# VHH binders against Protein DOG1-like 4 (DOGL4), part 10

Target 1, 232 residues: Protein DOG1-like 4 (DOGL4), of Arabidopsis thaliana (Mouse-ear cress) (q84jc2)
Amino acid sequence: MSKMRNLVEEKFLEFYESWVIQLELYLHQLLIAHNNNTMSETELRHLISKLTTHHKAYYTAKWAAIREDVLAFFGSVWLNPLENACSWLTGWKPSMVFRMVDRLRKSRVVLVEAQVKKLEELRVKTKFDEQKIEREMERYQVAMADRKMVELARLGCHVGGESVMVVEAAVRGLSMGLEKMVKAADCVRLKTLKGILDILTPPQCVEFLAAAATFQVQLRRWGNRRHYVTHS
Key: E = the ipSAE of ESMFold2; O = the ipSAE of OpenDDE; V2 = 0.75 times the mean of E and O plus 0.25 times the DockQ between their complexes.

## First folded at step 3 (VHH)

Design q19 (from a14 with T58D; framework vhh_6qgx_2; at its last look DockQ between E and O 0.04; V2 from the best seeds 0.00; counts 0 for: pae E 16.2 > 2, placed apart)
Fold by OpenDDE, look of step 4:
Structure q19 (fold): chain B 232 residues (1-232), chain A 124 residues (1-124)
Amino acid sequence: as target 1 above (232 residues)
Amino acid sequence: QVQLVESGGGLVQAGGSLRLSCAASGRTFSSYAMAWFRRAPGKEREFVAAISWSGGSDFYTDSVKGRFTISRDHAKNTVSLQMNSLRPEDTAVYYCAAGSEFYLPTDADEYDYWGQGTRVTVSA
């Protein structure tokens, strides 16, 4: 049973496949940079800029796509089941990246006290923002079962022409709400990432980005080994 | 679209000081990394300084370290470049730039918005 994909899914799938390939190339460069102590700060900053630009491109594409069909991102066909299982509101959970930072602290990366303090502050803020979004999402999900929706569900068993229009309107309304939630989540992701990169030195940023990219790539590989995903 | 307007340029003697200012339009100023670039006569545009979206981090080209200071004011949507101990080689048109990068890029092509520039002339 091949799931019929809509145009948004097809386009984003193609985009994402290319994007991941490029991410892997950048990951390789990050790892080289991480192991090469001869790179200048300027060179490191250039590499960091490439990565951040790459991530920017992802969100640009995503936001364009969600305007057309946000529902496509709830059950993303371009992700394997493992990736989807680890997804929080259509992406990575912002607070997760602090675990990566913690790993850096346990490695050869030395954070000064001022950095540690700022990271902790950022962690607290990020957690707060996540919780706020989660509460809103919960409220939204509960509210979906309002009288109108229940009635529509009931009518769905006997759908006439007028009923179809009402259902479509209701679904559009729900989609708009979901789009807002996804955008809110993405804002927290971006703020968190900006915050971390602002606190870390260039070498630390490279290591952090390498860790993040590694995790993302490995998660995809692990998931693909377990569950075959057809992209065409 | 973000509009950037530079000010503060002028003629100054070697060893003197100038303070450049860049005013950004819009309400999304806090989302951008801000930078200063300069173009000397007959030379290519070069990176001078950048400041992160929060103002917590800054970076300078080697030739201006210790002499120039970049700062930003979120309330006023401005970024400034304090230039001390100016040298004739600092003579250039200075441009303000804004980018949505999470970190501080040094490449001009990583910045999306640019001002028209302000001329700084340092006499010997």
Scores: ipSAE 0.018, ipTM 0.337, lowest interface PAE 6.4, mean pLDDT 87
Fold by ESMFold2, look of step 4:
Structure q19 (fold): chain B 232 residues (1-232), chain A 124 residues (1-124)
Amino acid sequence: as target 1 above (232 residues)
Amino acid sequence: QVQLVESGGGLVQAGGSLRLSCAASGRTFSSYAMAWFRRAPGKEREFVAAISWSGGSDFYTDSVKGRFTISRDHAKNTVSLQMNSLRPEDTAVYYCAAGSEFYLPTDADEYDYWGQGTRVTVSA
């Protein structure tokens, strides 16, 4: 049981290291495209497609891993699982990606009125989807607390294998619910990304993807530096 | 927890229109995403369209985009599929489905509640 959880995390981390290395290579190509005005629209669209495919590959691998052990993606979820579930389900809140969009809004006159309107509509839709996930998580937390309390009260005077089985069933139910909600949050993230790229022109998409990749690469490097610091 | 009853099927000539309706009942109907699936003769059941619990988001399979419109009415507890510019390939039994998913899944196994189906036949 404990070995399966550790093995899932180790396998995903191995995938993630390779995935980030490839992202860094794509970032180099994005920076060249951003700084060089000689690339054709076809070349830009090809590069953009490679980036979107790379992001889909991340989620495909993540979803396979959470099917095996979703708790591997929550740091201390087995210590405080209900509290951790509202810490935006294994990632950045989907609407936070609009900080990159806001950077585009502050650039020169590169966004036309129609793009600005569509981006604001998408931001509102993304926040609405986030709130639906938060509300469903609240209902889930209430339902689990109620059932847990009733089941534990019923077993309070006669304890044994039934208490273990009730806890194991509750943990399995929590894991299935968490997997569902992590996938729902990831779907919002992916749909929001695709929506942004659909609204932006190819040069604007390259600028956005470069900013996003830079942010993600910097987070990995910052994490490695913090590991190095805490070792000392 | 949700009971679904479809209506509005029938025989229509190519190029015509039909409106399917799905009456839903049960606790908290307004919290479910709703979908239409169809099964053509000799084929597997396939996704057609879905609409979020609020009606703010919809999703369509490519072959019906621009021709079909899904909508819902919370006051009447109904979901509808307006089908325009019908083609013989749209001939199928159409099923209404409900699920508690936060996103709009396209897999039939993600929907827990189903209607009995209503037959749509599009003649050439």
Scores: ipSAE 0.000, ipTM 0.115, lowest interface PAE 16.2, mean pLDDT 74
Fold by ESMFold2-Fast, scan of step 3:
Structure q19 (fold): chain B 232 residues (1-232), chain A 124 residues (1-124)
Amino acid sequence: as target 1 above (232 residues)
Amino acid sequence: QVQLVESGGGLVQAGGSLRLSCAASGRTFSSYAMAWFRRAPGKEREFVAAISWSGGSDFYTDSVKGRFTISRDHAKNTVSLQMNSLRPEDTAVYYCAAGSEFYLPTDADEYDYWGQGTRVTVSA
């Protein structure tokens, strides 16, 4: 326990603030593209590619950071309390993104039946993958009460350098378990996003990405609002 | 991680057909978008066609739409370009590329892995 930010938290905070600023710039471009029918398919694909590269950069940085300190992503210092409250295993819940997809049914570029069928199949698969991860999380939580963990907690009450080494090894094992679960959740997120973009046309991809980025940016703005009145 | 080897190039008369193949090796082939680019003598490299990681989405440059068909065989780790109704202006070295595992781009800078190319010559 420390009141100071560790190095991983400091580095990721700097990264995330810059990443969000660039996301807002891309959102502006997506909204212009959505409201303007003069962009070619090549131009739209280029813009979509910029957004997907931006999201890929996030996961590249995140996976490097969680390798060093996965716990930094539980109760993250770079997220406000509202953003943290809306997190599922350190990020957005994959099945919830289909809420953004549902908006496309009433857009200027309406989904055709073949797309609706593929999106529903993807939704079902995404929920199934989510449930598998939730079962692993339950198993992980039960492992906290595992006999060996209880024994190690008891050993922490006794003197001895060897007890310190055994406790350190157990803590590393727990962190590695969390890292695997976070990466598994991120893989479901990336597969879901990748699948949606594969099904949608470029104009529909622009509208979907604009809706997703708008939600992310607005959630941050709502959570950053403060009242001078305290509840205490 | 990915290595690409093209084959199927050659000399053909206008109106003829050729099938280019690209064999990919590496553990992540199934996660990558695949594309064909071409470079004509004295010109810059241009996008021709691309196919998504799943094979469910494809995109063609306007000059080849309706004439060329891109496909992939997941089991063989190959991507193919069926070229029909060939024109003298299709004469170029054709390159297979892999790079985006997240979306289907058209910009050469979004493709990280490239083959050495295969020559296609279309006579008048």
Scores: ipSAE 0.415, ipTM 0.750, lowest interface PAE 3.0, mean pLDDT 84
ESMFold2 (binder alone), look of step 4: mean pLDDT 80; pTM 0.832

Design q2 (from a14 with S31E; framework vhh_6qgx_2; at its last look DockQ between E and O 0.05; V2 from the best seeds 0.00; counts 0 for: pae E 10.4 > 2, placed apart)
Fold by ESMFold2-Fast, scan of step 3:
Structure q2 (fold): chain B 232 residues (1-232), chain A 124 residues (1-124)
Amino acid sequence: as target 1 above (232 residues)
Amino acid sequence: QVQLVESGGGLVQAGGSLRLSCAASGRTFSEYAMAWFRRAPGKEREFVAAISWSGGSTFYTDSVKGRFTISRDHAKNTVSLQMNSLRPEDTAVYYCAAGSEFYLPTDADEYDYWGQGTRVTVSA
């Protein structure tokens, strides 16, 4: 009985702050591994596995939270405004991760032709999956303006048990639709990440994950420091 | 629940070949990494070979690299280990394992499901 308003936001904010701190610790390990040419393949695979487990933990927590309040993820209080502005359906846009992959071509560890071909195939598939989700989101937004929703909004202005029940059912349906779309987008993110790591060698995986984590951490820092006037 | 059943173990002379198979039942394993581990008498369990969820990435322990080949058939939910140029030191109980982690793991603790094992004996 003691449910508090925005409890989902409060709990996920605490989770996310701890998750980002651990990401920064893993980034430090990735940078050490990238500069240390003495690590075995087994050691590199273990480190990569820690990062992928960490990302999996994020989605486990997220899906539990969106089941309770999916709208908390559209304009999240645990993200700064810059991070929110860069979000695509509550997270990173899957195709953008290939920009981090492009950095590998300028690295000391070069991609072979077979890898380049597989990455291009994955990029095309990822963009196709993104477009499919974008069409679903467009359909959802159009449904919000449907005559039925306009009529339900009008009914919501009147008091009465029957009107209240009909409006509540419609709102639950809308939330379930958003949850389904967010999970679909997250599945594309996870499949894209799995695909990239499957194509790359362990040293290339370390470099890719370091680049991705660096970008995520720096984006957060830039957004937190958006005010240019400082007192020294 | 997922069950893994190994087959193909047996007795073989040094220099011979054996093919181990692992059949998965229950849930579809198209999203799982699959691995083979072995345990010889008086030794700890060791990693042998792994194949990623897509089949696009494989990893082998140094002692079997070039001699063993791991492969998977997503349609049949099976993983196979082709063992060539077998040596007496390859004598062990071989275990099939499946892991839900989406990178290819090498630590036994990262695998969620395990078979009962199949015995391989290589005579000198």
Scores: ipSAE 0.303, ipTM 0.681, lowest interface PAE 3.9, mean pLDDT 84
Fold by ESMFold2, look of step 4:
Structure q2 (fold): chain B 232 residues (1-232), chain A 124 residues (1-124)
Amino acid sequence: as target 1 above (232 residues)
Amino acid sequence: QVQLVESGGGLVQAGGSLRLSCAASGRTFSEYAMAWFRRAPGKEREFVAAISWSGGSTFYTDSVKGRFTISRDHAKNTVSLQMNSLRPEDTAVYYCAAGSEFYLPTDADEYDYWGQGTRVTVSA
């Protein structure tokens, strides 16, 4: 990509590269814990806590960055095109995480009836929250387009510093609205993750976190290979 | 910010029962995992029990498993520790703690807010 990077993009690129490296290291620990059951319940809980803290650190950094430039998170320079194409409001779609849970259920993970019931309730809640955000985003975008059309019509006979200021105000308004929507989506992501980890047992949490991290790492690797082939 | 106040400590005979309560004040009690830790004379603070933000998950150290029960009441903003079949080695100052939005941590440094402690003495 030939795009000039602003300071927010450069800073977050460096953060994200480091964050993914650490995620891969945690994935190694998760796989060891899963494959040979070498860890006590206390050790599993510690590992799970490290993963959740790592995810919280991502959102902490993200929320600081979107306050300065939310648009950097739409088509991010720190992600390959495949990763960007799979994004819903700057991240994984909350309801898609249940595909990881479903995958685990089809293989070796045995869930008791109480867990299955709670997971289904959470899935329904998550889908409802997603749909609410999607409807609110649509209403916001329509409202902004209508307001911009009126503003442009009112000023449409003149070009100059006044027109630039109106455009700048419209961009600022759009950015503020997008920031709200991204934060709302992130809140659904965090609530969903927190809910899943609360329902699953520690060994099941390790399997879920390993599956999620594996998917993220593989998406990055696959997208990078596709990118090289396309440009070579 | 969360403020925590423990109550229910005291002197009890071995084999007896005692119920500790932790009243939480301030915002967002429902967003925190809650835990009990204890410090015996001459020993380090150790994890006793934890309960998730929703109350859906609990965890206990091995030495109290089957004897202690942690519970929470969102309407009253309280966390309780029911201690049964008490032994002299359970003698300690018991601390209520609140922390981490995400999971049930067992490390004391994962908890941001602490009560002042309530003393439990189990006599032989």
Scores: ipSAE 0.005, ipTM 0.415, lowest interface PAE 10.4, mean pLDDT 81
Fold by OpenDDE, look of step 4:
Structure q2 (fold): chain B 232 residues (1-232), chain A 124 residues (1-124)
Amino acid sequence: as target 1 above (232 residues)
Amino acid sequence: QVQLVESGGGLVQAGGSLRLSCAASGRTFSEYAMAWFRRAPGKEREFVAAISWSGGSTFYTDSVKGRFTISRDHAKNTVSLQMNSLRPEDTAVYYCAAGSEFYLPTDADEYDYWGQGTRVTVSA
């Protein structure tokens, strides 16, 4: 069943739906490029650039939205339950993409030793960064139940003008913290993605991006089949 | 890797306008979010404004909203800060910064490259 949505949720929902449609279009292009192998390196790079730009557009929109309401992204109404269940701090877990790369390696993709080494280095770095963020998030979540918040909770039982203002201020503070965490996570995601793309050759990038896009699209489709979710 | 050089600072009367410019010397300017920070005398560095890599998104600290406009020129590898309706409290050294290519950070720690700053003085 659909939940009540605020304005931010509605707007982002609309955006995301459109964004996903475009992603699917790009996926088709990626698949064509991958399967036909007729595109020049320049053409491949152009396609890769389009995809990266598309992803950047998502985060641009996301960041604009989270400035207004970061909490909307912790209950992302534009995602189905499966997508949400697979989410790490409002998005995909960065370390997950390495498994995709591993799968590619087991397929027809041949990576040179130097690439493998760099990927492993990136993997380690990514994991480290994830852990840092997780620790910060944990700290944040634990700290949420501090004395101040307990006091505010008590005040919340007495709805008054001043109390409301204090509570709102506290919520804003919390939101800012969450926003920071989300941005940090997004940064790791994007850095990881960029790192991978920098390591891979254009043909390999296309294959990787195709795999990633496929996974994303399929996850959405699978989730939608299991759980009827109305986004409009 | 990226050098940033600010210009355009100076003395201006309250209510006046000033346009700051930051020139980036690097090949990857377009891959960075750009921001302006400022440090007033005796105060800590604070976020002023940021602009996304594409220039499509901007963010401002509350105190400058409606008065300041951040923009960037990819062709010239520059980012600018148009400051209108200047106030004495805007007096500070203004720094240009380059950060994440992905989002608009407000924390100074998230910016990797910094200029040396340009001084803006607003007289009462």
Scores: ipSAE 0.012, ipTM 0.275, lowest interface PAE 8.7, mean pLDDT 87
ESMFold2 (binder alone), look of step 4: mean pLDDT 82; pTM 0.848

Design q20 (from a14 with W53Y; framework vhh_6qgx_2)
Fold by ESMFold2-Fast, scan of step 3:
Structure q20 (fold): chain B 232 residues (1-232), chain A 124 residues (1-124)
Amino acid sequence: as target 1 above (232 residues)
Amino acid sequence: QVQLVESGGGLVQAGGSLRLSCAASGRTFSSYAMAWFRRAPGKEREFVAAISYSGGSTFYTDSVKGRFTISRDHAKNTVSLQMNSLRPEDTAVYYCAAGSEFYLPTDADEYDYWGQGTRVTVSA
């Protein structure tokens, strides 16, 4: 049986595949820069700018797509099952990037005390913003049960024009609510990323971005190499 | 510190056009993302439009998409909002805002600097 895709899913799949290929090319440049200490600060800042622009392009495309079909992002056809299993509100969980920062703390490039303090402050704020989004998600799930979902199910038993109009309005409201929630989560992601990059020196930014891109690329490879379990 | 001054507001008939301008003084304008918010009488402040620090990305609230255009001029240190096909529902005080965000949020609390506002009144 073949899985059918809607137009939004097909277009974003094409976009995402090309976006990942470009991410891998940037990762190669980041790894070269990290292993070669001869690059100037200006050259490193230019490379960092290319990566931040690349991530911004992803969110520009995503926000256009979720306006058309936000649900495409909860069970994304352009992601393998492992990538989908690791998603939090259609993307990476903001606090998880501090795991990449923890890797940086144990590298050859030592963080100074002032940076450690600012990163801890950012981690706390990110966790607070993340938990606020989680509470909104919980309220949305409760609202799905309480905002006359039982009544909508009952209205679905009657094909009158009045019932159809009420159901259609409610479904549009639910989709708009999800879109706002996803955009809010994406804003936390982008603020967290920018905050980290603003605190780190250019060599540390390169190492951080290399660690993040490596994890993203490896997660995709691990999911694509999944083996079926055979019953003995 | 950045100071923002709005101009271009006024009274206009439904279907008409206005161009709002925001002049920035103080810190380097090009390092900030810029946005327009509005507040109608008795209502909370709502997002209208935003433009990234590079000018490469623009965002609009659904009710103004296709009617309003945000732009920036780095040489003149200004951001502008071209408002076409105005409706009575667009009547509000319009505020210019500046923030250091990498991607522009629609949340007013994320903008560090605000102008005093310019009034737009659209009559039926």
Scores: ipSAE 0.000, ipTM 0.134, lowest interface PAE 15.2, mean pLDDT 80

Design q21 (from a14 with W53F; framework vhh_6qgx_2)
Fold by ESMFold2-Fast, scan of step 3:
Order: C-alpha cells, then sequence, then structure tokens
Structure q21 (fold): chain B 232 residues (1-232), chain A 124 residues (1-124)
C-alpha cells in the first residue's frame, strides 16, 4: 500500500475545504453585485475574473492530484454522499449549467436573440461532447473486461486467485485510462463555462455565476445535514 | 492580441539538453495560461507541457515527465521549456501557445494564440 496516495487525499481535502470557503465569499460578492445597480462594468469584470481564476485553480489542483491518484476522485472523501451521488465523471455534468442559463431567462435581465441562438448552438455542442465521452467510457470498460479475460485465458483455467502482479498491472491500466477520461470530461466543463461567459454580458455573467455557486453551496449544505458514518 | 515568438530550437545528440523560450508581447500576457505543443513529421499536434496563469501549477505529458521543466518569467514575459535527457522520439517542431480566460492544458483547439514554431532534432 502507498502512503503517497493517502497524502494526495489529505492534501486535496485541505485544498477543497479552503476552495469552498472562498467560493462562498465570492458568492456573497456576486449576490451583492446582482442586487445593486451601483457597480461599474470594470468592477463587474474584475469580479467575474476572480471567479474564473478560482475555477481555474480548482482544475489545476485536481489535475495535479489525479496524476498521482485518480481513484481518489471516485467516491471522494472531501465530498459528502449527496455530492458524490450527483457526480458525472468526478464532477458536474456539463449540460446541467444550461438549466442555470434557463433560469436567467426568467429574471429581469433580457437575453437578445443573438445570445439565445449562440447559447442553443453551445448546448448542442456540449451534449455532443458529453456523448463522445460516455462512448469512450463504455469502450474503456469493455476493453478492461476483454483484457482481463485474455490474461486469465493465458494463465490457464486452474482454480486460484489472481497474482499480485496481475492485479497491480490491471489497476495501473485502469488508473491511466480513468485519468484520460476525467481530463476529457473536465475539458468539456471548462469549454462550456468559457462558452457561456463569452456569450453573456457582465451583469448576466454575474447572475449565471451566482446561480451556479448557489447550487453548488446548497447541494453541499443539504448533504452535510445527513447522518453519515464513514465505513472503516 | 498576444504575439508569441519562439527560440532555442536546434540539433542535439540523444541524451543532450535544449532550452526553448517563448517571448510574449501584447495585452494581458499575465492573464494567460501558456503551453508547449509539438508536431513530429507526418503526425498530429501533441500536448507537451503547460503552466498556469499564476505559474503555480504545471502539467506534462507522460513521455516527458521528469525530463522536461516548464517555467514562467513574469518580468520578461517569457515561458521556457527546459528539455533534458532528449530522445529521438522528441524530434518535432515545438509550438508555444497562449490560452484565454479559461485555459485547457491538453486541448490545442482552446488556445487562441500560437507561435510559428521552433524545430528540435534529436539524433541517435
Amino acid sequence: as target 1 above (232 residues)
Amino acid sequence: QVQLVESGGGLVQAGGSLRLSCAASGRTFSSYAMAWFRRAPGKEREFVAAISFSGGSTFYTDSVKGRFTISRDHAKNTVSLQMNSLRPEDTAVYYCAAGSEFYLPTDADEYDYWGQGTRVTVSA
């Protein structure tokens, strides 16, 4: 067993707790900006920049961590069971952010027809990219099963468990494939966020980011209220 | 709005070292993530290394991990790639790239600005 893998989980837990606290502080600033018409466009752009930098910091830390232990992100110890249950390939499902965009359309901020058209084009592309990743994951799981069957056939059909070396090789292969898939999913997440923010005006970006952060914070609070005993 | 100029390419023997540099000019250089990609003859463009906007995080493709080091000098507006223990498989044209507000380290299509490229040849 590797102590380095335990350290990855501990380090990311510390990072994530701090990251969420800072997200809540930014959410407070976003809600103030949304409720008051006193901020200049320059001030709004600076606030949006703080949020985008904050999200970039998350993916920077995540990708460093998954290089060391991608399996830590499947059933993460820094996420409560509700957050883990709502995960799609270790994070939020990209197309779900368009539900936040749809709520903006019911606010008093009006989207012009050109923005609606571009958002719909982005929605279609995001769904297409999600389907590509889901097909890759399916192919990966099938390939993993095929590899195991070939290995067992090669070793002969005698009663007995797998050797330590066979198990270690399988785990290494699984981890490398999962790292690639997680990074691909994160790339779709970042493309979707960038695309939405590029289409929206600064006040609309503030509303969108506030809605997204509110959902993330509330999901965590709802899950944390459950009684949960860690299985030892 | 960003211009990238690459330098440092050349011919080296296997096991040798090279340092590539990319000088950036234009607006908001400090707001961009920077990356190196390479293209070997007859092959697709491949990710090599990336460095975050702050310089606090670096990413490498598996084949160069432990051999290459990416770094950023904010005072000079440059990003550098120190390449050690070079292999014939590292032979390629190396491109410097800059990403916008949201960067994607491994996806070439998400980088908005590209250098012309600098050629690296590693002989057996």
Scores: ipSAE 0.000, ipTM 0.127, lowest interface PAE 16.5, mean pLDDT 79

Design q22 (from a14 with G99D; framework vhh_6qgx_2)
Fold by ESMFold2-Fast, scan of step 3:
Structure q22 (fold): chain B 232 residues (1-232), chain A 124 residues (1-124)
Amino acid sequence: as target 1 above (232 residues)
Amino acid sequence: QVQLVESGGGLVQAGGSLRLSCAASGRTFSSYAMAWFRRAPGKEREFVAAISWSGGSTFYTDSVKGRFTISRDHAKNTVSLQMNSLRPEDTAVYYCAADSEFYLPTDADEYDYWGQGTRVTVSA
């Protein structure tokens, strides 16, 4: 497992570093578009499409990687400790994006009543889906304590081909359960993101995506820059 | 509760350098992100540079990237803008701004506190 784990971690680390660099470039484009407020609707839709495609690329790569080693995503080596501390089931907590949406009330282009209603409906549904996943995780953790799991743990004290293989099969089964929960959480993330973008106008989408990307980039930079005292 | 006072403006020839400073007073300077904006005569206010409360993230407008450097000193409660290779187009009143949230660093409407400005004139 160690060999496979290292390979998955190394490949995803390389992918993620490149993905974040491209996110920073897109963030710059989003901030220019937001600040100038002079781009055509077609130009704004093209920029929004680039961000949507970029996020889809992330989940495509992630799901391929978790199929090989889901545990690599719990305490990920490509994330700094601050990013890991802020993670909910290996990513952003879906309801957190409504904090970014709430900032649109401060925007020069105000949300119309119909949008406010649809966003509140989406927020309620997102929280419901989120709580459902949290209940499934609780059930998973309780299942770890059942008699069969305790007996399988006991087998780990005996070094022999058959007992080792049984323990490995059990661990793989547990990992498959985690993979299912991580994918379920990612589906809520993608549904929430698409839902918000479907409700907002293109200028509001640019503002929302800029706020979300700014937070992600800043969180990474804050965690990477620990308090170092340099004497020259 | 932050008050901002800019200094360091003046007259300089094209290609020259100036260092602007913003002195912040108040209880929570270390919790605020800081930015520089400028307004040229007869034009609208534009974003120049921003720095997060920790100093870990910096943002620049394309026209000053590579020429200007924003930095902060928590011990002195100051944020500075080092302006190199100045151009006549950089002529403006430069404003220091502070924001507790720092989500959209290029948007002036996001900033809660503003200084009175310091004038920079670059000879044509």
Scores: ipSAE 0.011, ipTM 0.450, lowest interface PAE 8.9, mean pLDDT 82

Design q23 (from a14 with G99Y; framework vhh_6qgx_2)
Fold by ESMFold2-Fast, scan of step 3:
Structure q23 (fold): chain B 232 residues (1-232), chain A 124 residues (1-124)
Amino acid sequence: as target 1 above (232 residues)
Amino acid sequence: QVQLVESGGGLVQAGGSLRLSCAASGRTFSSYAMAWFRRAPGKEREFVAAISWSGGSTFYTDSVKGRFTISRDHAKNTVSLQMNSLRPEDTAVYYCAAYSEFYLPTDADEYDYWGQGTRVTVSA
């Protein structure tokens, strides 16, 4: 099992590949909607709803998978090295999406004063929540090096039923702690996306989601192309 | 889990007003977007109005824009639909719906939880 992908990794790899293909299809629809400007508000809301449902499906599948094996999400086999290098607690860094929002502000997209104020308030709150999780991660890393963990590592060098059971209990505790932190980070991600979409008009939501999906898709393509071209 | 109970339906004359209320129980509804749908006799369920999880965004079907207002009260776990300038074609059973998706869908199939409905009859 240690040299092969486990069942959680295999199942999520299959899910993720299909999920990305569907994201690319939705991105094409978003770009058409953005460039054509002939869609009704109802049609735009339907398209935005498809994207948000698609992202919700990702987190539903992810949370089911991390319940089984959270460590599969640290250095994921379904992500290329570039995608893994850009990950923060198994996903995108929440504050990064405000860079995409800033592009909307700098373009000829008309953001009214009330929207600008709400987006700034959300940005500040998102950074605060992000820093809180970073402090929790630091505490987790320090706890892994505490006296008890050092003692357990020593015991692990002595093969025996009692030592094995104690080490297994400790590893289970570590995994549960990571699961809690990953879910907390994902909650900040979803709360940030919900907030942005709540503030923006449907055409602005389409432009924002198109920018976000374009970045995600291109990052994957750049990593995959450079990896295979360099290897070849 | 979310349970939804509608109230406020009744008989009203054309040009009159009614206020529908939907009470949510169980899990807190503050993370859910809420919507009203209606079904007239012999017709499919159709979208009427929706309100986002925060109450900051609303969406209405064209036939009710300017006449209906959707609102939510987080303290009471309630969503309301204020119906003004009612028309005979507004006669239907009105349903409250909730969904865990964080945007406002218009498709009934996307909603997670449904109430039993409240009947609204508008006399010509």
Scores: ipSAE 0.088, ipTM 0.517, lowest interface PAE 5.4, mean pLDDT 83

